# Designs tried in a protein design chat: VHH binders against q9vxt7. Part 20

Target 1, 187 residues: q9vxt7
Amino acid sequence: MPRPVLLIHGGAGDISDSRIAGKFAGIKQALRSAWGLLSPDNGSGGGSALDAVEAAVRSMELDENFNAGYGSCLNTSGQVELEASLMEGRDLRAGCITLLRDVMHPITVARRLMEKQRHTFLGGAAAQELALATGSERLQPGALVTEGARLTLKEFEDQVAQGKDPFFARTELTDDKPVPKTDPSGE
Short names: E, the ipSAE of ESMFold2; O, the ipSAE of OpenDDE; V2, 0.75 times the mean of E and O plus 0.25 times the DockQ between their complexes.

## First folded at step 11 (VHH; framework vhh_5c3l_4)

Design X4 (at its last look DockQ between E and O 0.01; V2 from the best seeds 0.00; counts 0 for: pae O 5.4 > 2, unsure alone 64.4 < 65, placed apart)
Fold by OpenDDE, look of step 11:
Structure X4 (fold): chain B 187 residues (1-187), chain A 129 residues (1-129)
Amino acid sequence: as target 1 above (187 residues)
Amino acid sequence: QVQLQESGGGLVQPGGSLRLSCAASGFTFSDYAMSWVRQAPGKGLEVVSDISGSGGSTTYADSVKGRFTISRDNAKNTLYLQMNSLKPEDTAVYYCARDKITYTTSGDMGAIAYDFDYRGPGTQVTVSS
């Protein structure tokens, strides 16, 4: 059996140096989560590629170092609107969720949608209903909002108030602390 | 002080081309989206095209899509409008405008609106046979 390959991308855009260390650590944690299910070398796995991918994304959804799930970018109302999509290559299936609120793991909801094979894309109330009906917990309002996200939105609002081009708005708050350009996780 | 000055207008025949320029000063040019707007005789102000501060995003009115191209040189603080395949309906005074973004909220809804806080004196474009 060929060795599985797992690739994770931790985000793009205007990422400050101060965020690099956390993102590296978060990516590695996501890899560990996924690899633990695959585990082709230690025999403890048995999970599918889908399981591994879902696990990786779930890990990232919990990690504030990524602007999805917990710590998601906020809309103009200061709310988290979640999106997730999952694709499976064997049978060419897909599940997509948009405008989901107050759920920790939208990727899991996307997978559930994919597995139902009724719809490829659900949003808003329909996505919410699917999430709750299939076992997702409704979180308290604002549970996914981080201080960093709030400050990022505030910065955006300030820029808008000044009439500046929103294209220059950041999607992640900077800490302005210099960090090494190499992997600083120590792992 | 913010200053905008258009140039490049003139008289052309239908099917002809013109290139407008706008010299900007008095502000950080790259921080602002810029627009070309026009006003034809007896008509209101129409947004022709806009471009983001970095130049990475552009929009066009349906009436000029495929014919006009907006661009900018941030090093030169200059906005451009290449106008090809000109039509008599394109006859107007063309203005360079600095975009101003406004943010409003209503309940749990937020909205971003675009306006203009500065505009040049304009340059006349006349398309006639």
Scores: ipSAE 0.026, ipTM 0.334, lowest interface PAE 5.4, mean pLDDT 87
Fold by ESMFold2, look of step 11:
Structure X4 (fold): chain B 187 residues (1-187), chain A 129 residues (1-129)
Amino acid sequence: as target 1 above (187 residues)
Amino acid sequence: QVQLQESGGGLVQPGGSLRLSCAASGFTFSDYAMSWVRQAPGKGLEVVSDISGSGGSTTYADSVKGRFTISRDNAKNTLYLQMNSLKPEDTAVYYCARDKITYTTSGDMGAIAYDFDYRGPGTQVTVSS
């Protein structure tokens, strides 16, 4: 049997020094929550890469340290807009969701699209209808908004009001610090 | 060749303690992150804890946090798991595993993986009255 590997990338962009520990812990939690679904000789009955990937991303969607689900960056109206995609390599199936709102786990909606629907990509009202019709709960407006995301939006708006280039605004408010070198082999 | 050998398992009553050891040989021990992985009867594998090559960073599964402590002695090429306040649900075979996990600090939060290329034969821990 092949040796299972699960790898998680925590996202591109600048990460402030004050947030590195939280993001590291969140990636480790996602790895731990998903690893057993993938391993050989797993007694739990789950073993597909899709199960592991979905579980890992669902863990990150609950974790405010990531721009996914709870804690997502806000649009200029102060709202969370959700997207997710996944692809499996054996049969090259894919599912892509965008412009979804008030659903905790867009990755699960993307999987439902891949497995149960004709289209590869859905957005907006169609994605919303798929999510609700296939069992996702509609959250109360604002349930995915965090104080950190609100403060980040306010800082962005303050920078724009000061004439700064909005493309360089941070998605997280904590000041950058020099990042210490870390042993790449196990840390 | 890479060898990992666990020891220290046994039968213990609820609330008791055990310390597991894993003797490593055949590789530069301090270059590798190490993990303890367990398999309870009829259950899948669970990563219980991991530790960086230097020993400076550790993480724990929620089910064991506050009760278990991972450590390593790089001079003795030995990995440890101190298990306190043991519960019946901790009953499992415990494996020492070498990991090719990678974390890079670049401001982008590099890729981190569980890729266990070697593990020992395991040691049985049984927690029952």
Scores: ipSAE 0.349, ipTM 0.716, lowest interface PAE 2.6, mean pLDDT 82
ESMFold2 (binder alone), look of step 11: mean pLDDT 78; pTM 0.781

Design X5 (at its last look DockQ between E and O 0.49; V2 from the best seeds 0.00; counts 0 for: pae O 11.1 > 2)
Fold by ESMFold2, look of step 11:
Structure X5 (fold): chain B 187 residues (1-187), chain A 127 residues (1-127)
Amino acid sequence: as target 1 above (187 residues)
Amino acid sequence: QVQLQESGGGLVQPGGSLRLSCAASGFTFSDYAMSWVRQAPGKGLEVVSDISGSGGSTTYADSVKGRFTISRDNAKNTLYLQMNSLKPEDTAVYYCARDKIAYGTGMGAIAYDFDYRGPGTQVTVSS
């Protein structure tokens, strides 16, 4: 019997002590969401490992504790811009998506790009067209924006107004400023 | 060398309770994180709950949170799953599993790699 292994990284960057528990719980949820999909890969699409990776990332895209999908950092216009990529090890196929908007699961769009096998990297209007043409729902404007992300942008803007270097500004709020949780999932 | 043996399964009505046990031998029990994994009819494996080697950290699948409690007694080398408010959806074979790989969260990495599991115990929730 194959013995599958699933490992998840929660991302790089400074993480306050108050956020460590939430990120740990989010990684565990992603592991649990994906573990049962692992099976021997007998197909041409990358198989159970690819399904498990997509499921794990979809779980994190729904989780506002991660800078992915719902609750992502906002640009200076208060909007979410989405990126995702994936690669399978059998044939080293990859799909990379950037500048995608208003879809819940950019990782699934990246997989669709990889499976079309024409290009590895797609962005902007072409990525948007791919997402919608292959079944992604266009979310209502602001559906991926959380109050936590808005407060983080406000703190960032305050630091810029004070002349601080934006590279070192915080990208996440501490737990001592609670925000309402919002779940915009229509999927 | 490593052995895991589940017990405590059976037939129970909806709303009832069961307590599963897993006897462990052949390894230093307290050094390993442990999990309960179940397989419902026609479905794949689902990790229901896990617990750190010390017992200080636990997690649960959303479908069982608030109803199931994982615990361990490291002096008796025994893992437990208290299952309350059982539903027909909880019908499954329940396996006790040892996790070989654990990573710290300094870079945010965690893994599941179950190297041993027991033969399982059947839980059936039906009228």
Scores: ipSAE 0.334, ipTM 0.706, lowest interface PAE 2.6, mean pLDDT 81
Fold by OpenDDE, look of step 11:
Structure X5 (fold): chain B 187 residues (1-187), chain A 127 residues (1-127)
Amino acid sequence: as target 1 above (187 residues)
Amino acid sequence: QVQLQESGGGLVQPGGSLRLSCAASGFTFSDYAMSWVRQAPGKGLEVVSDISGSGGSTTYADSVKGRFTISRDNAKNTLYLQMNSLKPEDTAVYYCARDKIAYGTGMGAIAYDFDYRGPGTQVTVSS
């Protein structure tokens, strides 16, 4: 059997140099999480590609360096609205969740949707109902909101209040701490 | 031919230190991220630490953070792992592994694969 390949994309946008190290670390952690399940040669492998992908995304959903769960960008009301999608290539299945709230791992909800094969896309109340009915824990309101996210929203609001064009508003804050140089090749 | 060879393992008491080395040959060392992985008895492989090709970025497993330090000397084609405050739980065979990284994507896509690994060096932490 050919060796599996895991590809993780850590996002794009206005990413400051100070954020690069954290994102790199987060990507590697996600890869490790996935590889531990997928790799047939590491003694613990045996999971499916879906298991590995879900594990990787779950890792990223916990990492503030990625706007995918904890630390997500806020809407104009200061709330986290989550999206996740999962696709399986063998049987061309898909599950998509949007406008999910107060759930730690929307990717898991997306997988559950995909596996149920009733709908491909659920949002809002329907997605919420699915999440809770299938075992997701309802988090306390604001549990996924970070200080960084709040400050980012505030910056946006301030720009709007000043009459500035928010088109290029930041989705992440910069850190003033010095960061070691990273590999210009993408590491 | 790609070759990786670990050295520096041995028996050490809890709280002790070891420094592992990995000699690399057969490829452009600086073009590859490198990892230390370990396998404890009865357990699967665990990634201990990673370092980018340039050495500018490093990551560590939570279990070794603050105790282990990965580094490399690209001029000498050598990877290092400084292990301090060793614990019995650190007992394992330690391997040097070469990573496959997708370049040119910024912080985008990374391919994760150990395409080459050394024969390993035994580290035993015991009183």
Scores: ipSAE 0.006, ipTM 0.231, lowest interface PAE 11.1, mean pLDDT 85
ESMFold2 (binder alone), look of step 11: mean pLDDT 81; pTM 0.816

Design X6 (at its last look DockQ between E and O 0.31; V2 from the best seeds 0.00; counts 0 for: pae O 5.2 > 2, unsure alone 59.8 < 65)
Fold by ESMFold2, look of step 11:
Order: structure tokens, then sequence, then C-alpha cells
Structure X6 (fold): chain B 187 residues (1-187), chain A 129 residues (1-129)
């Protein structure tokens, strides 16, 4: 029988030691929420790889430790702009969403686009209409903004005002602590 | 050659405790992350807890946090799960599983996977009055 495997990459970027524990816990939560959907099971019905990928990403979209959904980086106007994409290998279908606002789970909208629409890529008003018409909850403006994201934007703006190079867009607050090494289990 | 054998399941009333054991052989036990995975009746598989080879790093599903404790004895090639304050929803077959893929090291936690290449036959835990 095929052995299910689920792998999550938590993203490339500058991560401080103080943030590692939260990201580790978030990746593990995403794995736990999704992995069982891949496993063969007569009683519960096995899930598809699409179901597992969607569940894992939805977990990360709820988790402020990731730049996805709740707690995403803010644009220079202080707003969250959302994007997500997915692709499946069997029929090479894909769905891509950008410039979505006030929806908790952009990955689910990307899946709806892939499965039911003529376009591969939608953004802005068209993506917004698809999300709401297909059952996504409309959040109150600002519901996805966190204090951490506000502080990150403020630090970026302070650096620009001091004449420093602006590298802080879509980054987390930085500290000077070294990265702890991962437990060598299984290797 | 790789063998995993669970024991310690049984029937227990709500609020009770059980200790599961998993005897491992046929591989270098300390090289592998190990997990407890459960399957409740009519449900899919759920990863309950993980422990890394040194025993210093553990994780738990939210549903069991504070009630269950995973541990390992690398000298005896044995994995344990102490289950306290058991609830009817903990009723399941509990499997000991070996994870083939180790963590990648990086500042952003790189790639993390569940790739269970071996599991035991499981032990039944039933929590009922």
Amino acid sequence: as target 1 above (187 residues)
Amino acid sequence: QVQLQESGGGLVQPGGSLRLSCAASGFTFSDYAMSWVRQAPGKGLEVVSDIYGSGGSTTYADSVKGRFTISRDNAKNTLYLQMNSLKPEDTAVYYCARDKIAYGTSGDMGAIAYDFDYRGPGTQVTVSS
C-alpha cells in the first residue's frame, strides 16, 4: 500500500531565535491537522492530497506565526493583502489568488478557482466575488491585522524616516539571538 | 527486521490512567523520531505525540496536552505514553510509529515531515463507564 507523506516548509526568511518555538509548534499543528486525511481508512474515508494540503495551509492561515492570513505582513497602507495558490499533479490543475481581503482562508478560494472556474489566476474584485459567492465568510476590516504586524510596519517606517535602506517589507521583527540547532532525531 | 510492538492498552473508566509501551527492535532506536498515532472508531488517524531521538523535544496534540506524557528509554529501545485523566473520546487503537524523515536544520525550521515507514499492530484503549 502507498505510504502517505506530508511535508511542510515553513518559509524562507529571517527568523529570530525568539520566534523559532512558535513556528515549530505551528508547523507541527499543521501536520497534525492534515496528515490523517492522507492515510487509507475504510471507516472514515481517505482524503485526497488536495484535502490534506488545504487543511495544512488553513492551519497556518489561522496561525499568526506565519505570513499567511491572520498576522500577515502589512502593505505600506497598513492593510493585509492575501494570496494563495495550489496545484495538483494528476491532471496538472492549478488555482492562484491574489489581492484578496478580509477572508480567513485564501487557500480554500484558490482551490475553488482550480476546481470550478475557467481562469487559473484571479485577483482583486474578481477573487473577492468568487470567495464570497462560494461561501467564504466576510471578516470585519482589520480582523487579520495583529500587533506584531503593526510593529513590524512601524519599524520599517522608522528606518525609512532615518534614511536607512528599507529591507523590512514583509519581515518579522529581528533580534540578535543565534538559531538553536534542531534535535538530530531520525537522522 | 524492524519490529514495533505496543502493549498496555485495556478498558478503563473515565478519569483513569494507562501507560502504553512500545518495544522496538531491528534498527538503531535512538536515530529516529517516534510518534504515538491513534485511530478512534470510524475516524482517520491522528498523531497524538512526537518525541525526538534524544528525548529532549516533545510535542502533543491539543486534545491531549497536559494529560499525556511521551517518553523514551533509548537504553531499552522502548517508547512510552503515560495517559492520565482519560476521557471517552480517547477511546482508540494506539499505534507506535517510526518517522523516516528527520528534521532539516535551518533558521526558518526548513522542511518538517511526517513519513511513518513502520508502525506496530496497535493496542486498544477503551474508556467507558
Scores: ipSAE 0.243, ipTM 0.647, lowest interface PAE 3.2, mean pLDDT 80
Fold by OpenDDE, look of step 11:
Order: sequence, then structure tokens, then C-alpha cells
Structure X6 (fold): chain B 187 residues (1-187), chain A 129 residues (1-129)
Amino acid sequence: as target 1 above (187 residues)
Amino acid sequence: QVQLQESGGGLVQPGGSLRLSCAASGFTFSDYAMSWVRQAPGKGLEVVSDIYGSGGSTTYADSVKGRFTISRDNAKNTLYLQMNSLKPEDTAVYYCARDKIAYGTSGDMGAIAYDFDYRGPGTQVTVSS
């Protein structure tokens, strides 16, 4: 069997130097969370690629260094609307959820959707129903909102109030002075 | 040319301590995240700990948290691993490894699991009564 490869990307865009270390640490933690399941040689492996990927993303969803799950970007109403997608290459399956609220691990919900093989994409109430019906815990409203996310939204609101173009608004706070952007992703 | 050389391994009783060192040369040491990885007989490579360029951020495998401490001296181009409360399951060849992705590369937060571009020859650590 070929050696498995696990690749994680922790975001791209205008990321300040002060945030780099935390993101790398988070990536490494996610990799460790996944590797124990994926590695066939460590004696504890035997999990699927899907198990490993889900484990990695679950780790990232708990980490405020990333803008998914806990610490997600807020909508204009100050709410977290979660998104996740999972794809499997062997059988060409996919599961996607959007507008999910108050659930810690949207990637798990996406996994469940994919495995049901009824829909590829669910959003809002339908996604919520799937999450809860399949064992996800409903968190208290606002449980996934961080102070950083609130401040990011405030920055956006201030920018709009000043009549500035919000097209390239940032999705994460930076501790450093703004630098000219070379990546239009805004993350 | 990039070179890494581990030292400090040996035989120790359970509950004992060892301090590993890794001498690095051939590159700007402070620009790279460094890792300790280990391989036990018949097992795959396991990442034990990571430390990033500035030394301000570290990560540990769950199995060694609270017992192992990674550190670095950029002025000496040296990586360290303090191992306390050693257990028989810590028996392995320990390697010093350079992460493929350089520290401080803003905008590139991608990483491949346990992908190191350079690794030392390793030092044997044996924990046995």
C-alpha cells in the first residue's frame, strides 16, 4: 500500500506575522489528531482517509486560530453561520452544509450527509435538523462567537460607515498595521 | 549543505530523564520550524514535538505532554528535547527534523503531515529497567 499523505491548509491572505505561529501550531495539532487514525504503521491506525480528514478538521474547528467552527466569521447580524464540505474520491461522494448554527463540528454533519447519499448540499433548517437528528449537540446561542470575531465585524461596520469600499474587508483581526494586500482572499 | 546531528540518547530506567540535542548547520536555523520525531521498532514515524523559528510556539504529542520540553538556541543553532518521567513506551530512535515550510511565510499556512526536508541520523533512546 502506498504511504498516505495528509495535507492541511490553515488559510491564506493578509495574515499578520503575530498570527503565524498560532496557525502553524493549530495545523500541527490537526495533523496529529488525524495521523493516529491514518497511519497504517503506528499500530493504532486502520482508519479511513475520511476518518483522518474529519479528525483534522474537527481539531481546526475548535481552534480560534482558524475562522471556522469556534471563532467563525460573523454575518452582518453578528451570528455564526457554519459551513463545511467533505469529498471522497473513491466513490466520488460529497456532502456540503451551509447556514448551520450552534454546532461544534460542522464537518461531522457534512460527513453524515455524504454517507446518507440523499443530498449533496443542505442548508439552514434542513442542515440543522440533520445535525441534531444524527447526534450533534446544540450549543447555546453565541457559543461559537469569539471576541476576535466581534471586533472583526465591528471593523467592517466602521469601514462601511465611513463610506469605504468593503470589498476587501478582512475576515480576521490583525495585531499589526495593515499592509498592502497581494491576495484578494481577505483572510 | 544542510546537516542535522542528534546526540544525548542512551539507556535510562523508567522515571529517568534524558536531554537530547541537535546541532544544525547549512541553513538559517531561526527561519525554520524544527521537530523531534521518533520511531519505535516495528512502528511508524511519530512526531513528538515542534518548535517554531522564534521559539515562542511549541506543540507536543499527547503522549509526551507534561513530560517533554522542546526548546532551541538560535544563537547556537541547536535544538533540544528535555525528556522527563521516561516510560518504556518512549523507547525509540529519536530524530531531529527540519520542517519543509519555513517559519514566517505569511499567506502560506499549508503543511503536509510529517513532511520534513531534512532529518538527522537519529539517536537511540532506550527506557528499560
Scores: ipSAE 0.026, ipTM 0.379, lowest interface PAE 5.2, mean pLDDT 84
ESMFold2 (binder alone), look of step 11: mean pLDDT 78; pTM 0.787

## First folded at step 12 (VHH; framework vhh_5c3l_4)

Design Y1 (at its last look DockQ between E and O 0.20; V2 from the best seeds 0.00; counts 0 for: pae O 9.8 > 2, placed apart)
Fold by ESMFold2, look of step 12:
Structure Y1 (fold): chain B 187 residues (1-187), chain A 127 residues (1-127)
Amino acid sequence: as target 1 above (187 residues)
Amino acid sequence: QVQLQESGGGLVQPGGSLRLSCAASGFTFSSYAMSWVRQAPGKGLEVVSDISGSGGSTTYADSVKGRFTISRDNAKNTLYLQMNSLKPEDTAVYYCARDKIAYGTGDFAIAYDFDYRGPGTQVTVSS
């Protein structure tokens, strides 16, 4: 069987120095939680690779350092709207979920869609019904909302209420430092 | 050409300590991040700890934090794992592994791609 490799991309673009350590730690945690699940290809394309990818994303969905699940950005109504997708490489099966609410692991719902349903893309009430019918726990409303996400939304709304252009308000909140890199060895 | 050889395993009682060593040859040791990876009976592989090529950065699995310490001596081409307060769940074969690729250009991406590993050393923690 092929040598197992797992790579996790934590996001593109400018990242402030203060956020780098948290994202690095989160990516390492996801790698550690998932890499060992890789197994020999079972002939259907990526079965154990699917297990590892799902586990890695589930780790990031629990980690507020990522815009996924717990700690996701809020819409203007103060709610978390969940999206996830995955695709296997052998047969290019895919599952895509949008406008899901109050479930901890949207990536697992996307996998269920890919494996068990006729459609590739599902959203809204239909995605919600799939999640609950296939075993996802319904979280209490607000369980995925963090104080950091509320503060970010409030700061954005305050700037817009003062007449600031939403584009410039977002720009004014960024750390203007270059995107720092960590070398491949973690150095 | 590349060789990794673990040593220092054995039988130890719960609460005991062991120090694993990994002798490396056939490559520029200081240029590569290294990991300790273990496999408990009937279980998959678990990355226990990583260390950067310089030795300046380390990470640990939650299951071993505070009990295990990874280190390296680049002058002697040797990787170490000090294991303290050992528990029965630490029973496993421990492998020394070299990581080939961990990071993408301009992106924040990290990989486990262990291109070489040793034959492993058995650690057994039981009464």
Scores: ipSAE 0.270, ipTM 0.654, lowest interface PAE 3.1, mean pLDDT 81
Fold by OpenDDE, look of step 12:
Structure Y1 (fold): chain B 187 residues (1-187), chain A 127 residues (1-127)
Amino acid sequence: as target 1 above (187 residues)
Amino acid sequence: QVQLQESGGGLVQPGGSLRLSCAASGFTFSSYAMSWVRQAPGKGLEVVSDISGSGGSTTYADSVKGRFTISRDNAKNTLYLQMNSLKPEDTAVYYCARDKIAYGTGDFAIAYDFDYRGPGTQVTVSS
């Protein structure tokens, strides 16, 4: 059996230097969580690639250093609308969730959808129903909203009020801190 | 050719300390996050600790947090793991491993690919 490879991308775009440490920690935590399942030598019943990927994303969904799950970007009403998608290459299956609310792990819901093999995409009430019917806990309204997300939305609103083009608005706050000169890697 | 070589393992009593070193060559050391992983008898690989290319960020498994310290000297192309308050459950072969994806590419991506790891060093904690 070929050795597995696990890749996690922690985001693209204008990531401030001040956020790198948190993202690094978050990605490594996700990797750690996933690798235990992926390792072929784990006597603990070996997880699949899907298990590993789900575990990684679940980890990230808990981490406000990422703007998904806990700490998601807010809609214009200040609410979290969750999205997640999962795809597997063996049987070419996919599951996508959108407009899910007050659920901690939309990726798990996406997987559940994928495994049902009836729909590839569910949103809103249908996604919510699936989530709850399949064992997801309903969180209190606003449980996934972070202060950072709120401030990001405020910034957006302020920009709009100033007549700026909001089309390419930021999805996270930037606390621009210079990278230490001792960092040759550009991290 | 990427090369990693661990050293510093040995036999120690519970509560003791060891310092592992990993000599790296064949790549720009500072451009890569590095990891210590271990494999206990009959168990799979466990990621013990990670450190960013610059050394500015570190992470630890819960099982070693507060006891182990990862560090690096980029000028010497060397990775370290200070292990204090060792326990019998820390007994394992310890490997130095390079993250497959280099930092500084404009994207934040990290990969675990243990094809790039050393031969390992044995750590045995026993009374």
Scores: ipSAE 0.156, ipTM 0.586, lowest interface PAE 2.6, mean pLDDT 86
ESMFold2 (binder alone), look of step 12: mean pLDDT 81; pTM 0.819
ESMFold2, look of step 14: ipSAE 0.237; ipTM 0.643
ESMFold2 (binder alone), look of step 14: mean pLDDT 81; pTM 0.817
OpenDDE, look of step 14: ipSAE 0.006; ipTM 0.262

Design Y2 (at its last look DockQ between E and O 0.01; V2 from the best seeds 0.00; counts 0 for: pae O 15.6 > 2, placed apart)
Fold by OpenDDE, look of step 12:
Structure Y2 (fold): chain B 187 residues (1-187), chain A 127 residues (1-127)
Amino acid sequence: as target 1 above (187 residues)
Amino acid sequence: QVQLQESGGGLVQPGGSLRLSCAASGFTFSSYAMSWVRQAPGKGLEVVSDISGSGGSTTYADSVKGRFTISRDNAKNTLYLQMNSLKPEDTAVYYCARDKIAYGTGDFRIAYDFDYRGPGTQVTVSS
């Protein structure tokens, strides 16, 4: 059996140097989480590709170094609207979630939708109902909002107020500490 | 009170036909998409077919495409399932279910989002 291949992308955009270290660490953690399921040499191996992909995204959804899940970008009302999508290539199944609120892992909800095979896309109230009916916990309102996300929104608002073009506004704030552009761990 | 009641189930030989009906009450029938779901012995709930509130859109599980036809009469608050060319693997309890969404493609296998369901009617396909 050929060795599985796992590829993770941590996002694109105007990422400051100060954010790079956190991004790398987050990607590595996601890889570790997913690979633990795939690796035949690991006692915990035996998971499916879907399991691994879900695990990787769940890891990133918990990490505020990424603008999904916890620490998501806010809408203009200061709220988190979650999105996730999942596909599998063997049978060409897909599940997509949008405008989900107060759920920790929208990717899991997307997985459940995909497995249901009735719909490929649910949003808003319908997505919320699916999430709760299938075992997701409703978080307290605002639980996924980070201070960084709030400040990012404020910066956006300030730019608009100043008459600046906000089209290329930052989606993440910079940290005060300079960080190397390369992963110092070498892993 | 929302009520759904299935009828028309029974014992039939392979290749035979049955027509299921579902009487609905306690809600504006035409405002809701409706579904037929089934549960075979030892298996989970499987969505068989969906129909939009107006009846203009229908979907089917791959396993029943070409054999089953879902329809509705909104004036009578009744949902129907015409089952032709029945197979032993169609043996199950069939349920009428209220569903707000009736869109999708592929083989419908798991039912998650039905707020009301009838008590079911037994369909047995056996020689």
Scores: ipSAE 0.000, ipTM 0.237, lowest interface PAE 15.6, mean pLDDT 85
Fold by ESMFold2, look of step 12:
Structure Y2 (fold): chain B 187 residues (1-187), chain A 127 residues (1-127)
Amino acid sequence: as target 1 above (187 residues)
Amino acid sequence: QVQLQESGGGLVQPGGSLRLSCAASGFTFSSYAMSWVRQAPGKGLEVVSDISGSGGSTTYADSVKGRFTISRDNAKNTLYLQMNSLKPEDTAVYYCARDKIAYGTGDFRIAYDFDYRGPGTQVTVSS
């Protein structure tokens, strides 16, 4: 087997200096949790590159330091809408999910789409049906919402009310004020 | 001619301490990030800790945080792992590994690409 490599990119948005350490730690945790799945000495717990990618993204979906899953930014109705996608290189299969709600791990739903269907992209009601029909648990509404995300939406709304261009509103808090950590799944 | 050689393993009771060393040669040691990677019996590899080439940045797996300390002495080409408060779950072969890809703090792009590792040293925590 070729020498395994796992690379994680933590996102394209502006990140305040006060948030850098948390995002770095989250990326390292995702890397540590997933890289071992590529090892030839993995015993009973081994996996494929696809397994490692899914595990890394699932780690970030649980980590409120990222805008993925738990801690996602909110739409203007104060709700979390979920997206995920993945692709494999062997057969160029891909799965893309958007507008999913109340499911802890949208990356796993994207994998199910890729593996079970020749369709590439599902959203909204179709994605929701796939998730539930293939075994995803439906979370309580609001379970993926964090206090940090609520404060960010409020700041966005305040800036718009003051006449500022909403394009420049931050997607994360501008300071490190304590934000309660919430564990919506007990994972 | 990259060589990595671990030492300092052994049998220890729960709650005890060990200090692992890894002697490095055949490359510019200070230019590479290094990791300690362990494999418990019948299990896969787990990255326990890593350290930047300068020694200025370290990370730890949650399972060892607060108990283990990674360090390096670039003048002696040696990597260390101080292991305190050892538990039976820490029983494993411990490897030092060189990461081909530089440890970066910009753009949040981090990879593990271990191109060399040593033969390992056994740590057994029992009784």
Scores: ipSAE 0.121, ipTM 0.582, lowest interface PAE 4.8, mean pLDDT 80
ESMFold2 (binder alone), look of step 12: mean pLDDT 81; pTM 0.823

